# VH-VL binders against Large ribosomal subunit protein mL46 (mrpl17): the designs that were tried, part 9

Target 1, 243 residues: Large ribosomal subunit protein mL46 (mrpl17), of Schizosaccharomyces pombe (o94398)
Amino acid sequence: IQSSKPLSNSTPLKGCSVGTILIRSPILTRQPSEFEKSIYKYNAELWNELSDPLPAEFYFKKGSVGEKDWQERQKTLKGKESPFETIFGKERKEMESNKLLDSATHLQSRVTEADTKNDERSTLRSLDKSLYLLVKKSKSSGWQFPNTPVTSSEKALHLLCQDLLKNILDENSLTWLVARHPLALLKTEQEKTFLLRARLLNGLDVPNLQNVYDWVWCTYDELKNKLSPSSWDSVKNILSDRL
Below, E stands for the ipSAE of ESMFold2; O stands for the ipSAE of OpenDDE; V2 stands for 0.75 times the mean of E and O plus 0.25 times the DockQ between their complexes.

## First folded at step 1 (VH-VL)

Design zc2 (from zc1 with heavy chain S50G N61A G99S K102R W103Y T104W Y105G A106N M107F; framework fv_zilovertamab)
Fold by ESMFold2-Fast, scan of step 1:
Structure zc2 (fold): chain C 243 residues (1-243), chain A 120 residues (1-120), chain B 107 residues (1-107)
Amino acid sequence: as target 1 above (243 residues)
Amino acid sequence: QVQLQESGPGLVKPSQTLSLTCTVSGGTFSSYAIHWVRQAPGQGLEWMGGIIPIFGTASYAQKFKDRLTISKDTSKNQVVLTMTNMDPVDTATYYCARSGYRYWGNFDYWGHGTLVTVSS
Amino acid sequence: DIVMTQTPLSLPVTPGEPASISCRASQSVSSYLAWYQQKPGQAPRLLIYDASNRATGIPPRFSGSGYGTDFTLTINNIESEDAAYYFCQQYGSSPYTFGEGTKVEIK
């Protein structure tokens, strides 16, 4: 039998995993234009992904309520108003409210204590770049994007992703799930993981992660050395321009 | 450079099973969907189905659903079309074609096509 | 299934003349429409996607327009090398379906 199956009455997502690409956006203390350009570029890339989704037939049975709901979401997201306008103000406000942004002393230097110590567990490293969260589920596990199995067809993927984020960061961490559909699919011999994109809104005051063995906040360049080659190949063209 | 190449038997007897292979070279195999489109001699194009290799999930036109399977072999960068119970009306040139996620449903690269004749 | 109807079936044109081919969908496909060129013995070549965007390497004399159910492919200042079959294809709904094709002949 083949790993490819025809469309069925059950959702093709049951038995897979859902995960998150959780991003801490660049933080610029005195150069707003670079900050705005970085956020604009990210939002433009995300908008392009939202505007050109995978066909509903690969997720849902044709004519199902799931397909209709998904198509309605895509239609709403393709509106003339860019997500940039809606989220830019909210994200900037959250960053400004962060206690470390109020600490001019800490943010006077682009090189932080976390940079000098190469503290990969800190969100205060590489303030001029995006950071991506990777976790180890156990001592013997490889580095991977946070993920959890899809055990219920009743619960939507974006809700499972939000539960996952709440479980590992805690209930007080502010995250924004950028879209309710997957950005990417990671495939191994045994497992398929649908990845949703999320942003960390209070990114400079993040508690230590819960319910994981270990974690690291990686720049784009560092992802290649920590992810498996197949996982890296799956995400390298959707997270940033080719380096 | 991205290239798609079809391979398989040029002659199939009625009631037998057809197996065609599409080999993808250049580019990232898992980043795109691979489709099968056929064209009977002197006639128009007919979409049969496609597969997203990273999902392992295939989609088929209803007409072919009960006898067509599209599968993948990621170790060889190949997509395989298997169709049972071939009939003389299935005589056609079979193409594999690629669609990207940004150009979903558009076929930006095509193989040269392989003619399959169904006769005794 | 969405039925795609092309008109005309055959289109003889003189070089330098504009040529237009119409494609009508039996139900709305928004802008999810592509145009292909096919010369005898060759695989189809993508000309236009998303109703109006030219594919890479396609000369500017080719243009597409339309939305919903009615679409047009226009070839301005047609050249002898443009003699070929032209097909429209919708991808707004599965199964993806093609028009019958239009044979463009240079007089």
Scores: ipSAE 0.000, ipTM 0.387, lowest interface PAE 20.4, mean pLDDT 73

Design zc3 (framework fv_zilovertamab)
Fold by ESMFold2-Fast, scan of step 1:
Structure zc3 (fold): chain C 243 residues (1-243), chain A 119 residues (1-119), chain B 107 residues (1-107)
Amino acid sequence: as target 1 above (243 residues)
Amino acid sequence: QVQLQESGPGLVKPSQTLSLTCTVSGGTFSSYAIHWVRQAPGQGLEWMGGIIPIFGTASYAQKFKDRLTISKDTSKNQVVLTMTNMDPVDTATYYCAKYRDYWGTFDYWGHGTLVTVSS
Amino acid sequence: DIVMTQTPLSLPVTPGEPASISCRASQSVSSYLAWYQQKPGQAPRLLIYDASNRATGIPPRFSGSGYGTDFTLTINNIESEDAAYYFCQQYGSSPYTFGEGTKVEIK
């Protein structure tokens, strides 16, 4: 039996679209500037000073269980709050999760063939940076984040986003919605699009996309030249905070 | 694998509206761009238009723009072609076809349905 | 609209011979050209896309070449089952347009 929806009850987002900011996380750690290196070194040295306020020998006899437990606890706490662990450790853990089903983990070079050929359709370009997926719906259309209209079925936005990802990527591609709430709202003269953040988990072996005229994987710096001014203004400050 | 099947009337009178349905099976319906191509008896192939269901976007050849509508019914996994003011010269076999991975090439086709326009 | 012109329109061949069909676009379509085979009473079948890439399941005797405005479909060592119409199609510009078709006949 099919239920009819009352005329007074409609999807609040009917007439809007839901889309995705699909991100391929960095595979290689970016090289810090000399200034950044100096800051990291200073913070690491400061952390080392603060992590050992009193020698273990003062509180525990050498070789005791208490001394060992205290040392293990201190090493654990030091590791968790280290500036390097906070910045590079999180990025490394992100790269490890992105290597799930990744058959090209043996890539050792920072510069790939995709880099030398400037192959914008490849996920193997710019391994030290995040890549963002943009698509063209037709030959004459501008570049945009993948999106789909919100239907009268009242399907939740994150489920529509998951359907969209499944529909443009093959069955072997693995993606993760980072959050169920929209990250940004794009307002154009014709459409309103709510963008959800998604991450590509198998970023080094992604086949060609379906159901689009064209696609590119862009670095943050390249988005300004491909997105409309309105779309760029809506996302530039939100995406730049992801370091 | 994906399969496409056209259905609709085999006979339409002049000035009437044609409605043809393409039913898609063997995959995720919304992951396919579906187009319509027709072939008049003894003549070549003519692209009419198509739709990308996940984006809700449709495109049409200018020749048909004023009388052709291509729509989707996601609940039934169907793409519908509607063409108004049929003329005897519109007599043709109508095919629905799936684009491969990229716009412009048709990798899977329905068997086609013959539509005759006569009084 | 881009006009696609096929030559020849009729090509009688003997089994084992090579067959060559030409397609000319009225303006450049880069490599955005496909070839289809259509047997009587059947839907078209994709043979070649992007001018030279063979579609899945297509025998290696079929090959495509060309760029810009001039394209060729070659069938090496033709077999009796290859008797069919062959169409080129450009997708470099909307509307997509097809050639007139070439009828390949087995002698």
Scores: ipSAE 0.000, ipTM 0.413, lowest interface PAE 14.7, mean pLDDT 74

## First folded at step 2 (VH-VL)

Design pb5 (framework fv_pasotuxizumab; at its last look DockQ between E and O 0.02; V2 from the best seeds 0.00; counts 0 for: pae E 12.9 > 2, grease 19.5 > 18.9, placed apart)
Fold by OpenDDE, look of step 2:
Structure pb5 (fold): chain C 243 residues (1-243), chain A 121 residues (1-121), chain B 107 residues (1-107)
Amino acid sequence: as target 1 above (243 residues)
Amino acid sequence: QVQLVESGGGLVKPGESLRLSCAASGFTFSDYYMYWVRQAPGKGLEWVAIISDSGYYTYYSDIIKGRFTISRDNAKNSLYLQMNSLKAEDTAVYYCARDTYEFWSGYFDYWGQGTLVTVSS
Amino acid sequence: DIQMTQSPSSLSASVGDRVTITCKASQDISNYVAWYQQKPGQAPKSLIYDASSLESDVPSRFSGSASGTDFTLTISSVQSEDFATYYCQQYDSYPYTFGGGTKLEIK
């Protein structure tokens, strides 16, 4: 149990900032590739076919109308349709059409209104990917991770990050810091920014950010286009499409 | 022609509430950010609040934060300012203003004629 | 907050004169400055945006310039209809702030 020596409070980190990588986790599962879809379909069919049917005698009395009907149906199925398609083909088609068996229930689209409107300020976009919060302090400033200057050497970085999050997020927004230690260091010509990782817990509640000029929720792929090259290089190996 | 018409101003006592309205016409109201700006008698212009095109995002001046609420009804082409806990310092002509772009530009191309709010004991 | 110090507060001019109004920002705001004209009892009118871009309906005698944190509105030849109060505005950061205004009066 190596007691990590408390980082000695001594040196006023003049010119240092603390920032937060705030993450909205994926809400939906990843869309399967065509290959994955084919595998899933195959496995589903295989499991259905391998299910040992109980002997027909279990379901039908010998010589019954039910048995005759079943036998006739079996004749029609032999060599044509898999039992799976016969039994579940309708349900499969309905699922593919995003319709449930209950006509009153319809699967919601994976594409949200925020996606269609390209609302980058919304946490309800790109539900199958992680979103990362970027902010502008002013119109003339570039996109950055939320950050604040370290004003006191006595206050721990994670507390400064908590204060930062409280300052920019609504009161109803729930966040938690993943760790108390910095994950990354951004070195700019003028400043060093220590980045801590945080997660948004209520991703379905779209926060209205305050005390910033503007904000965007970016996917991993979008970050490279908005961040400075130096900032991107510092975080590209730490972040992912689904984190 | 773009028109903005403010209404709802009047004389109120300190601590009372008032709701201002702005009727928009001559453009697609739902595509524009909208603003409230006020001007105290004989003084300069002061930014009050902003609301996004969809109405989901709002920003306020610190002076009115927590007391005033900006809202909009895109179906009615109307902008609102609910003013609660009014103070004497809130006495001003209140202007409705449109953002220049369909996007967040930050400057105003069209203004209403304003409505006077007087807060006096 | 960004302060916009506007000068002068009042100015007297004759028709045909060249007039200059200045706003100084308390910090670097790039070129995110707008200028408005307000006549008594009327709504403000937009004149200039992005420090030097003229609105489509504004006469060419109006011009804007920027040098660092100093912004200038110039009327090359004042006309009778130009007597009004002028305001600068920054929109680089919240809160948006205005200059104190300059009243242009007839001499």
Scores: ipSAE 0.413, ipTM 0.720, lowest interface PAE 1.3, mean pLDDT 85
Fold by ESMFold2, look of step 2:
Order: sequence, then C-alpha cells, then structure tokens
Structure pb5 (fold): chain C 243 residues (1-243), chain A 121 residues (1-121), chain B 107 residues (1-107)
Amino acid sequence: as target 1 above (243 residues)
Amino acid sequence: QVQLVESGGGLVKPGESLRLSCAASGFTFSDYYMYWVRQAPGKGLEWVAIISDSGYYTYYSDIIKGRFTISRDNAKNSLYLQMNSLKAEDTAVYYCARDTYEFWSGYFDYWGQGTLVTVSS
Amino acid sequence: DIQMTQSPSSLSASVGDRVTITCKASQDISNYVAWYQQKPGQAPKSLIYDASSLESDVPSRFSGSASGTDFTLTISSVQSEDFATYYCQQYDSYPYTFGGGTKLEIK
C-alpha cells in the first residue's frame, strides 16, 4: 500500500485504496443446502444491483479526507447496512447474552481436521469464532486486509470492493457487503485505505484464493499479531462491535 | 553499500540516561521502517523499538516499560534512542536495523555494528 | 508470543563436515523464518529468508528447509569462515521472536 518513492511535500494526500474486511461468521446452524446457497446468491446479486452507489469522490474530496471529515461522513450513512448483517449479528448477540458453561449453544463445537493441523488457510478452523481474511500481496509485504488502489473517482467504493473480492475468490464463493460504505479508514503517512465489511456465505465450503501471494483466516485475537501495530490500532475497536 | 553506524554507548550508573544515534547511508533512509534491537552479553537478540518511515508511528517492547523513546531525523539520515532510567538489565549491545523495503515485515536485511551500553554500579 | 526453540545450543565440527541446525516454532508460522549468522564482535547478517531463500552473496553451501513447524539450516560442507553463532527468527506474527542461538565451533 505504499509507494517506493517518498511523497512530495506539494500535495498532502496522494494514494488512496479500498479494501475489504471479509468475515467468515461462526457456524451457528446447519450448513446451507445447495438450494439455500442459490437463494443467498440471488439475494446478494439483487442487493448489489439495487444499491445506490456512493462514488469514490464522496470520500476523496479535497479537505474532507481527515478524521473529523471522516466522522461527519459516517453520520450520513447510519442505518444503511445490509439486512443480512442483522441476521448474523442477532445470532452472535443471542449466544453472548445466554452463554452458560454446560448449556446448549448454536455454535458448531466440532473439532475439524483444520483445527488439528492449525490450518490457517482454511475457513473450517475455529468454527466457534469469526475468521477475518488477511493477504500478502508479495513475499515482502506485511499482512493486510485485501485491498486495491482507487485509480478512478467515478466508480463507487462498494463496486470496487466487489471487483476486488471477485478477483481474489473463485467463482463458487459467495460474499455480501454488510454496507455499501466504509466502516474504517487506515491511514499511513503515504496512503489512505477505506475498508468495507463483507461476509463470506460459503458455509463449510473452503474458498480457493487466487491473485494473492499468501493468505490466512484469522480470529479477532490473531489479527493483533498479524496486522501491523498501526493497522490493528485502527480497527480493533470497530471490529469488537460485531465479533 | 548500505551502512548503519551506531554511537553514544558507554558506561552509566543505574537511573542515568543515554542517547544512542544511528547514522544511515547508502539508501533512501526516509523510505524504511527502522528498529533498535539489543543483545545482552552472551545472550540472544531482542527487539526494543520500532519507528515508521516518516516517524509518525512508534512502538516499544514491554520490557523497557516506557523508559525509552525512539525518534528519527530524515533530513540528517539519523535514528535515535533516548534511554532513561537505565537498569542493569539494559546492559547490551544496541543495534539499529533496517526493515525490508517500504513495508513493515519484521525481518531485518541490514544491521549496524552496534554500540555497547553498560549499566553498572 | 511465538516461541522459537533452537537446537543444539552448541555444535562442534571440522572443515568439510555437514552441519544441521534446527528451530521449532510453538505454532504454525508458514515459511516466515529468517536465519542470521553472527561472528564474534560483529553484527548479525541475514543468510536466509522465507525459510529457504538465500540472500544475495550467500554461498550455495547454505540451505534452509521447513516441515510443518520444524525449520532447518544446513551447511553442506563447513568452511573456516562459517564458525559463528546462528539465529533463527520468525516474522509471521508480532512480536517477532528469535531463537536462542547455536554456536558452531571448530573441533
């Protein structure tokens, strides 16, 4: 996410990127049937095509890319999240409010082969926790949320994010955006990255990733150890609101 | 051609302060995250502090308990470590080290020769 | 923290011997392991990154490998300049940790 050259002092902000916090939710119910997966895919495609775009220039206007301006823009977006997030959020909150040592739970408690091998590339690891996708773009890069540069201000950020996900996941993977707008801003001294939240709808089907050097599916606690300290500090409180 | 030269080490009593410097040459210093790493005599290596390429972000090992401050001056190609309230356990050779190209990765491709800090008496 | 358990702590060898040094990680770290060489009175020098990739100007007698959480540094035929202390380091997860070191001594 950083250029090989130092930025000139002539313009305060040059590089901008959009990225995705892609979440595999805890497995709280049976694996969806193929019919149910088809219904989810249909609804996700409708959600994308019916959504009003928020163009990238909404977030990149001069003088409006800063923490105060970011916070003001977030106020205009309150309540515009996808209805599918409510379903997953309700199940998580119900589990947390009613958890007992010996009580039944919706969480899948099965230990998988991925757990035994500690296979961090598999979405079948840690079925009782959310997993977050991190990638490396090259052997020498750090772990990052998937991201892509914004080279045109005319395309909405959520559409760029969907293009990003289509590029790194196979055709059989299903995702849906939690909201059409960013929930987080990662700021380095050279670049700003707006992060959108999305959920993986694959159930127990492990997605095949492509066009990345390496990837891992991390729990919330593991994010602290994989992300740069600055990236972790930027997202840790925002992610704790959901899981 | 990359060169890192530490200075400022010496003998100091517990509770005193020292400031270490690292002069960099042979590369674009302002493009790289920089580290201080230390090695107690006869012991292994441990990291001390990290500073981002422009100096905006700094991070510290818990072992120094807020007593050290890392800084840099990109105009002078220099890295600094201000060490306050020194303890005997801080006795070590202190190295400046360069992280990899333009990213925080955690492995170090070039190291300085080190400067010895001895905290005694 | 990820612990890197390096063994042996010391090893004696003659010129021409094959030497193997190991590190075990306390959890999966993929291939994000570096090996450093440190001669007495000198700074560490990077030999290997990503478990098996040699840095430039490192002699081909050095090699690295990984199997699960076990990582090895091998010197196929030790030369007189190879007597030094060797460290492994993981850079998969913060905080990045070093092995305890292996001193390679002349027999």
Scores: ipSAE 0.005, ipTM 0.463, lowest interface PAE 12.9, mean pLDDT 75
ESMFold2 (binder alone), look of step 2: mean pLDDT 89; pTM 0.888

Design ua5 (from ua1 with light chain G28D S31N W32Y A50D S53N Q55E S56T A91Y N92D S93N F94L L96Y; framework fv_unasnemab; at its last look DockQ between E and O 0.01; V2 from the best seeds 0.00; counts 0 for: pae E 16.9 > 2, placed apart)
Fold by ESMFold2, look of step 2:
Structure ua5 (fold): chain C 243 residues (1-243), chain A 121 residues (1-121), chain B 107 residues (1-107)
Amino acid sequence: as target 1 above (243 residues)
Amino acid sequence: EVQLVESGGGLVQPGRSLRLSCTASGFTFGDYAMDWVRQAPGKGLEWVAEIRSKAYGGTTYYAESVKGRFTISRDDSKSIVYLQMNSLRTEDTALYYCATDYWSEGYFDYWGKGTTVTVSS
Amino acid sequence: DIQMTQSPSSVSASVGDRVTITCRASQDISNYLNWYQQKPGKAPKLLIYDASNLETGVPSRFSGSGSGTDFTLTISSLQPEDFASYFCQQYDNLPYTFGGGTKVEME
């Protein structure tokens, strides 16, 4: 009646999706040069290509060498910064240190045309706060983090997130994954969505979104009003601890 | 704050059945793998069964000594894990603990107080 | 199945003593070993995971070491609350298996 082999009684996860919490960090500094964007893009793509697939049960038998290796890698990644966090963490510190370099220009850069129009589709709104991307898949759907079904077991979740972001953002948009493993899990009765964290590196360039019905860039406080209560409860503490 | 309470133990004859329950509180039950571990009188600990969380497909695993006789299940809406014990043998006499296993890695970080099962004629 | 051999089976010690407990696996289990404390009439409590990492809230007088097949739990200065039984447990392969236990008793 029951097999002694690991995962022999399991079925493939149905309704499994991977999604991305895409963050536009506060922007109170100069826009990166085209050379700097090229370096950031190269380093982001290199970082994204080096990740192993997640979660272990999806690809590995329980107790296998592959599962142990995957789990060990996840433990060693906990608390570590990616190379891009080191680079962009320094940039954030420099931006915070520069807030009084020019009071007149600082005042002008904190309030934009997008702020005066309350343009929720613009990444230039609320430059002093983090913005989070929410999308609608259809006219009648609720606001959700961008996500895509996991239809092939051969591709790692972080690679699916890269493909998702490339499909939604234009080619000149630059993103990087903060970690190669999920930060959160959104559950319904029949579906699971694993969420990975990514950052938008566009500076003042507003990304063009495609292949979504509608989108908004929300502050943390606005997420509560747009997300379902279940989705909000799943992410509120994770995002509250991040700037 | 985390609490695991086992129940359903007792004295039974060989060949009979018992169902153990473990009621959980103080944590998000549906995110945890749940295990049964037993301790025979005067002997060491023996792992019995595990059921993974829904995120890992709810997969079940059994020690060879109980395979085919015991069935582990969970009711996430009530935060209860069950151990259905059929065709009991005198060798199954033990104190049965319910334990949590985050990530299903073999770390038993929270344990109940146990419920005693005695199988004798 | 991976057999875990634990020694000694008991130790008589006084408050302030250093206590050392050993555990040997029947095959290489890397660092996939945990240590538990069990007081009489109580459930086991996780002390150390992955051979050497202290669980949250465990006093620093507890330490673990070892890799491969040989592992050691050390209590550097025994306290009154440390009189208990101690178990090692491997998680390298199913089934998870435990050592036979070491009872630390008051001398």
Scores: ipSAE 0.000, ipTM 0.400, lowest interface PAE 16.9, mean pLDDT 74
Fold by OpenDDE, look of step 2:
Structure ua5 (fold): chain C 243 residues (1-243), chain A 121 residues (1-121), chain B 107 residues (1-107)
Amino acid sequence: as target 1 above (243 residues)
Amino acid sequence: EVQLVESGGGLVQPGRSLRLSCTASGFTFGDYAMDWVRQAPGKGLEWVAEIRSKAYGGTTYYAESVKGRFTISRDDSKSIVYLQMNSLRTEDTALYYCATDYWSEGYFDYWGKGTTVTVSS
Amino acid sequence: DIQMTQSPSSVSASVGDRVTITCRASQDISNYLNWYQQKPGKAPKLLIYDASNLETGVPSRFSGSGSGTDFTLTISSLQPEDFASYFCQQYDNLPYTFGGGTKVEME
């Protein structure tokens, strides 16, 4: 239902712009703290210990090689070490070192080349955090959310925002608007900018921006250093590290 | 594929006028700034003029050497940028390139093959 | 206007050589510098933007460095197809201005 309701007021909203908070969602889970790791380990061990013993009679024929093997393994587990640590401890350590038991598989580093190079134009940085797109319209302009002047009172803000996204992103970049209504209003002495929230759907495909002077993908913590104080104050409570 | 095709070059006498055209295809023409850059025979490159996209106000900029004589314009419906050259001088003799500026501030990503303008008595 | 001084005007080199071209701006232009390659009878091609960013499709043997007033284009290992003219261009302020060019020739 394209709510084609023209913004009824035919008066060109002098000094009004529509912008977008374009978000690349986190790709990786948050890295657990040491405390969280310890809790996870404890819980894993607890669950393992609380597990019902294997009804060996159901799985092994009495006197079978399988039963003997199982019995032998059980003898090794009767030690002070949790069965979990005995069975999975080495594997866990290897996983923590990003090495899988299968020599053919290696976990990729959570730190990407973009992270290492501090490539702020890449969506492949800070994979465990949300990224927010900021642009410069010109050399002299500050970092700001992508925005465009409201030139037509007949076109809905979300359509203007879609046009904006189409204008600044390449054809391969997939985006969707989370809401059709503005979530934030940036007020400056001279301009009002209505911000709509959008998400980048293909975060692994690094978009090449166009029709902007420059762009950066910022984490939540980085936004405060790039945005104007007024802009930051307007969005700081709406955005988060992982959104 | 982005294509730029210049036309309108030729031999003219000093004081005459010539109009260059650059037809663009393979991209959303109206969204980009377009520039003219010229190269005199055996010389370097010289920026001539720029016209911004309508989204950036459609503003025009000129090199001092051509200011008041040259006019850059565009027809977004036809994907054409023009360079009207009046009061031509011998020093205007050059190969004229049209170029796209995706950044609207001096990134010349794509170039045409150029059209030759010769001003001679 | 910002003057761009490019050096050398010409360089003779062999395939496999390291080639370095320099560009100096008359004032601080930060990293607002581009490098172009132009082959004989062809239009210029963008190689490097923002002083150090490699344009898409450009071989990794090309690199740009510098900020402020002094910039360098480096070809780490010259290939046969790299014999061309190279130009720097500033976009810090209008008018945009180019360096005088460097012709890389076969020795």
Scores: ipSAE 0.014, ipTM 0.490, lowest interface PAE 8.4, mean pLDDT 83
ESMFold2 (binder alone), look of step 2: mean pLDDT 92; pTM 0.930

## First folded at step 4 (VH-VL)

Design q0 (from pb5 with light chain D50A E55Q; framework fv_pasotuxizumab)
Fold by ESMFold2-Fast, scan of step 4:
Structure q0 (fold): chain C 243 residues (1-243), chain A 121 residues (1-121), chain B 107 residues (1-107)
Amino acid sequence: as target 1 above (243 residues)
Amino acid sequence: QVQLVESGGGLVKPGESLRLSCAASGFTFSDYYMYWVRQAPGKGLEWVAIISDSGYYTYYSDIIKGRFTISRDNAKNSLYLQMNSLKAEDTAVYYCARDTYEFWSGYFDYWGQGTLVTVSS
Amino acid sequence: DIQMTQSPSSLSASVGDRVTITCKASQDISNYVAWYQQKPGQAPKSLIYAASSLQSDVPSRFSGSASGTDFTLTISSVQSEDFATYYCQQYDSYPYTFGGGTKLEIK
């Protein structure tokens, strides 16, 4: 990281490159430990106990506007699940109802065909982790974040980054540029590349990349083995293997 | 023994379409990246397109991009090239070629005999 | 695009001669160069890959070498079956490009 303040996107950077750290966010939550499950269970039970309302008659006079408003609010709140129920409730209830089915079916669904084949070109691998797009511009070039030379001093960096994303992804790919300013500056002997953060919104639809020689979707741990040492050092402290 | 046999070539008029086929035998077709390469009469070799082992990845020469489509059917051990909006400049012998077993080397280790496509009025 | 400049366009040789064909890449392509032999009316045949590695069943009289962006194909002692057109190819980047070819003719 070599920037302590946001870079002005109106600054001309002709002679430099703009690139993207394109992230497929985790689709599945990390499997909680038994201890974490016990904490979630305790919190859910506590939430349910605290959400058990006293009859309105103990707080409001019968027929009052306050009693009616309180009852209407209670009916509205009964439609909302606790955070635990939203995260684990449906899975727990489904597993309980399927006693004759392999109870490990939900766990097996976390391991995809792409995981089994170690298909690095697929976004359907490592669904509980972030995946990062790396590309090769040629067979002899190393793995790198997608990037393109700054050819127009008139165009802002974030617009050039959006053009790059449109150039390398298919028409069905949906991306979100997280910020207009660079997250990192990669310096090599002769080149400077400003990296902007972007997210792949439809990660279940595997994109077929264009205008690159090759590509891979890497977990955080895999980036160390594919990026050059200098590129890895520049990004290792700003990226994470969890959200 | 590795064999690649092209078919589907012939005489067509400008603007017409033609579909080329390549039948593969003697190896596990579904493990290999495949290519189409062409050669105009009396001229040199020109790369046309690549397709991955699964058919998921394709890449095309800019000269034919948007007009030609490469595809494969691994169950039939067959490679295809759908050629639309043919031009006189597309007249050539079309070869299918196989990448190495290590796949995506870019090196064509085996070639078919070729099929002639003539685009003329 | 990477241009592969092949020289000479043609050469004449007698059986037993040593011949050298050169390809120059317009930019650094590492050693990602292949060589092919094509006889009239036939499909190309693979000879060399990775600039210097011989394809299976190719006679040892064929060899390849690399020096920067310069690549050479050498036939140490030409045999009658070697009279053909030879092509170099780079496979470092898209589009894959071939040299213009070198026709080896009997003297």
Scores: ipSAE 0.390, ipTM 0.728, lowest interface PAE 3.5, mean pLDDT 80

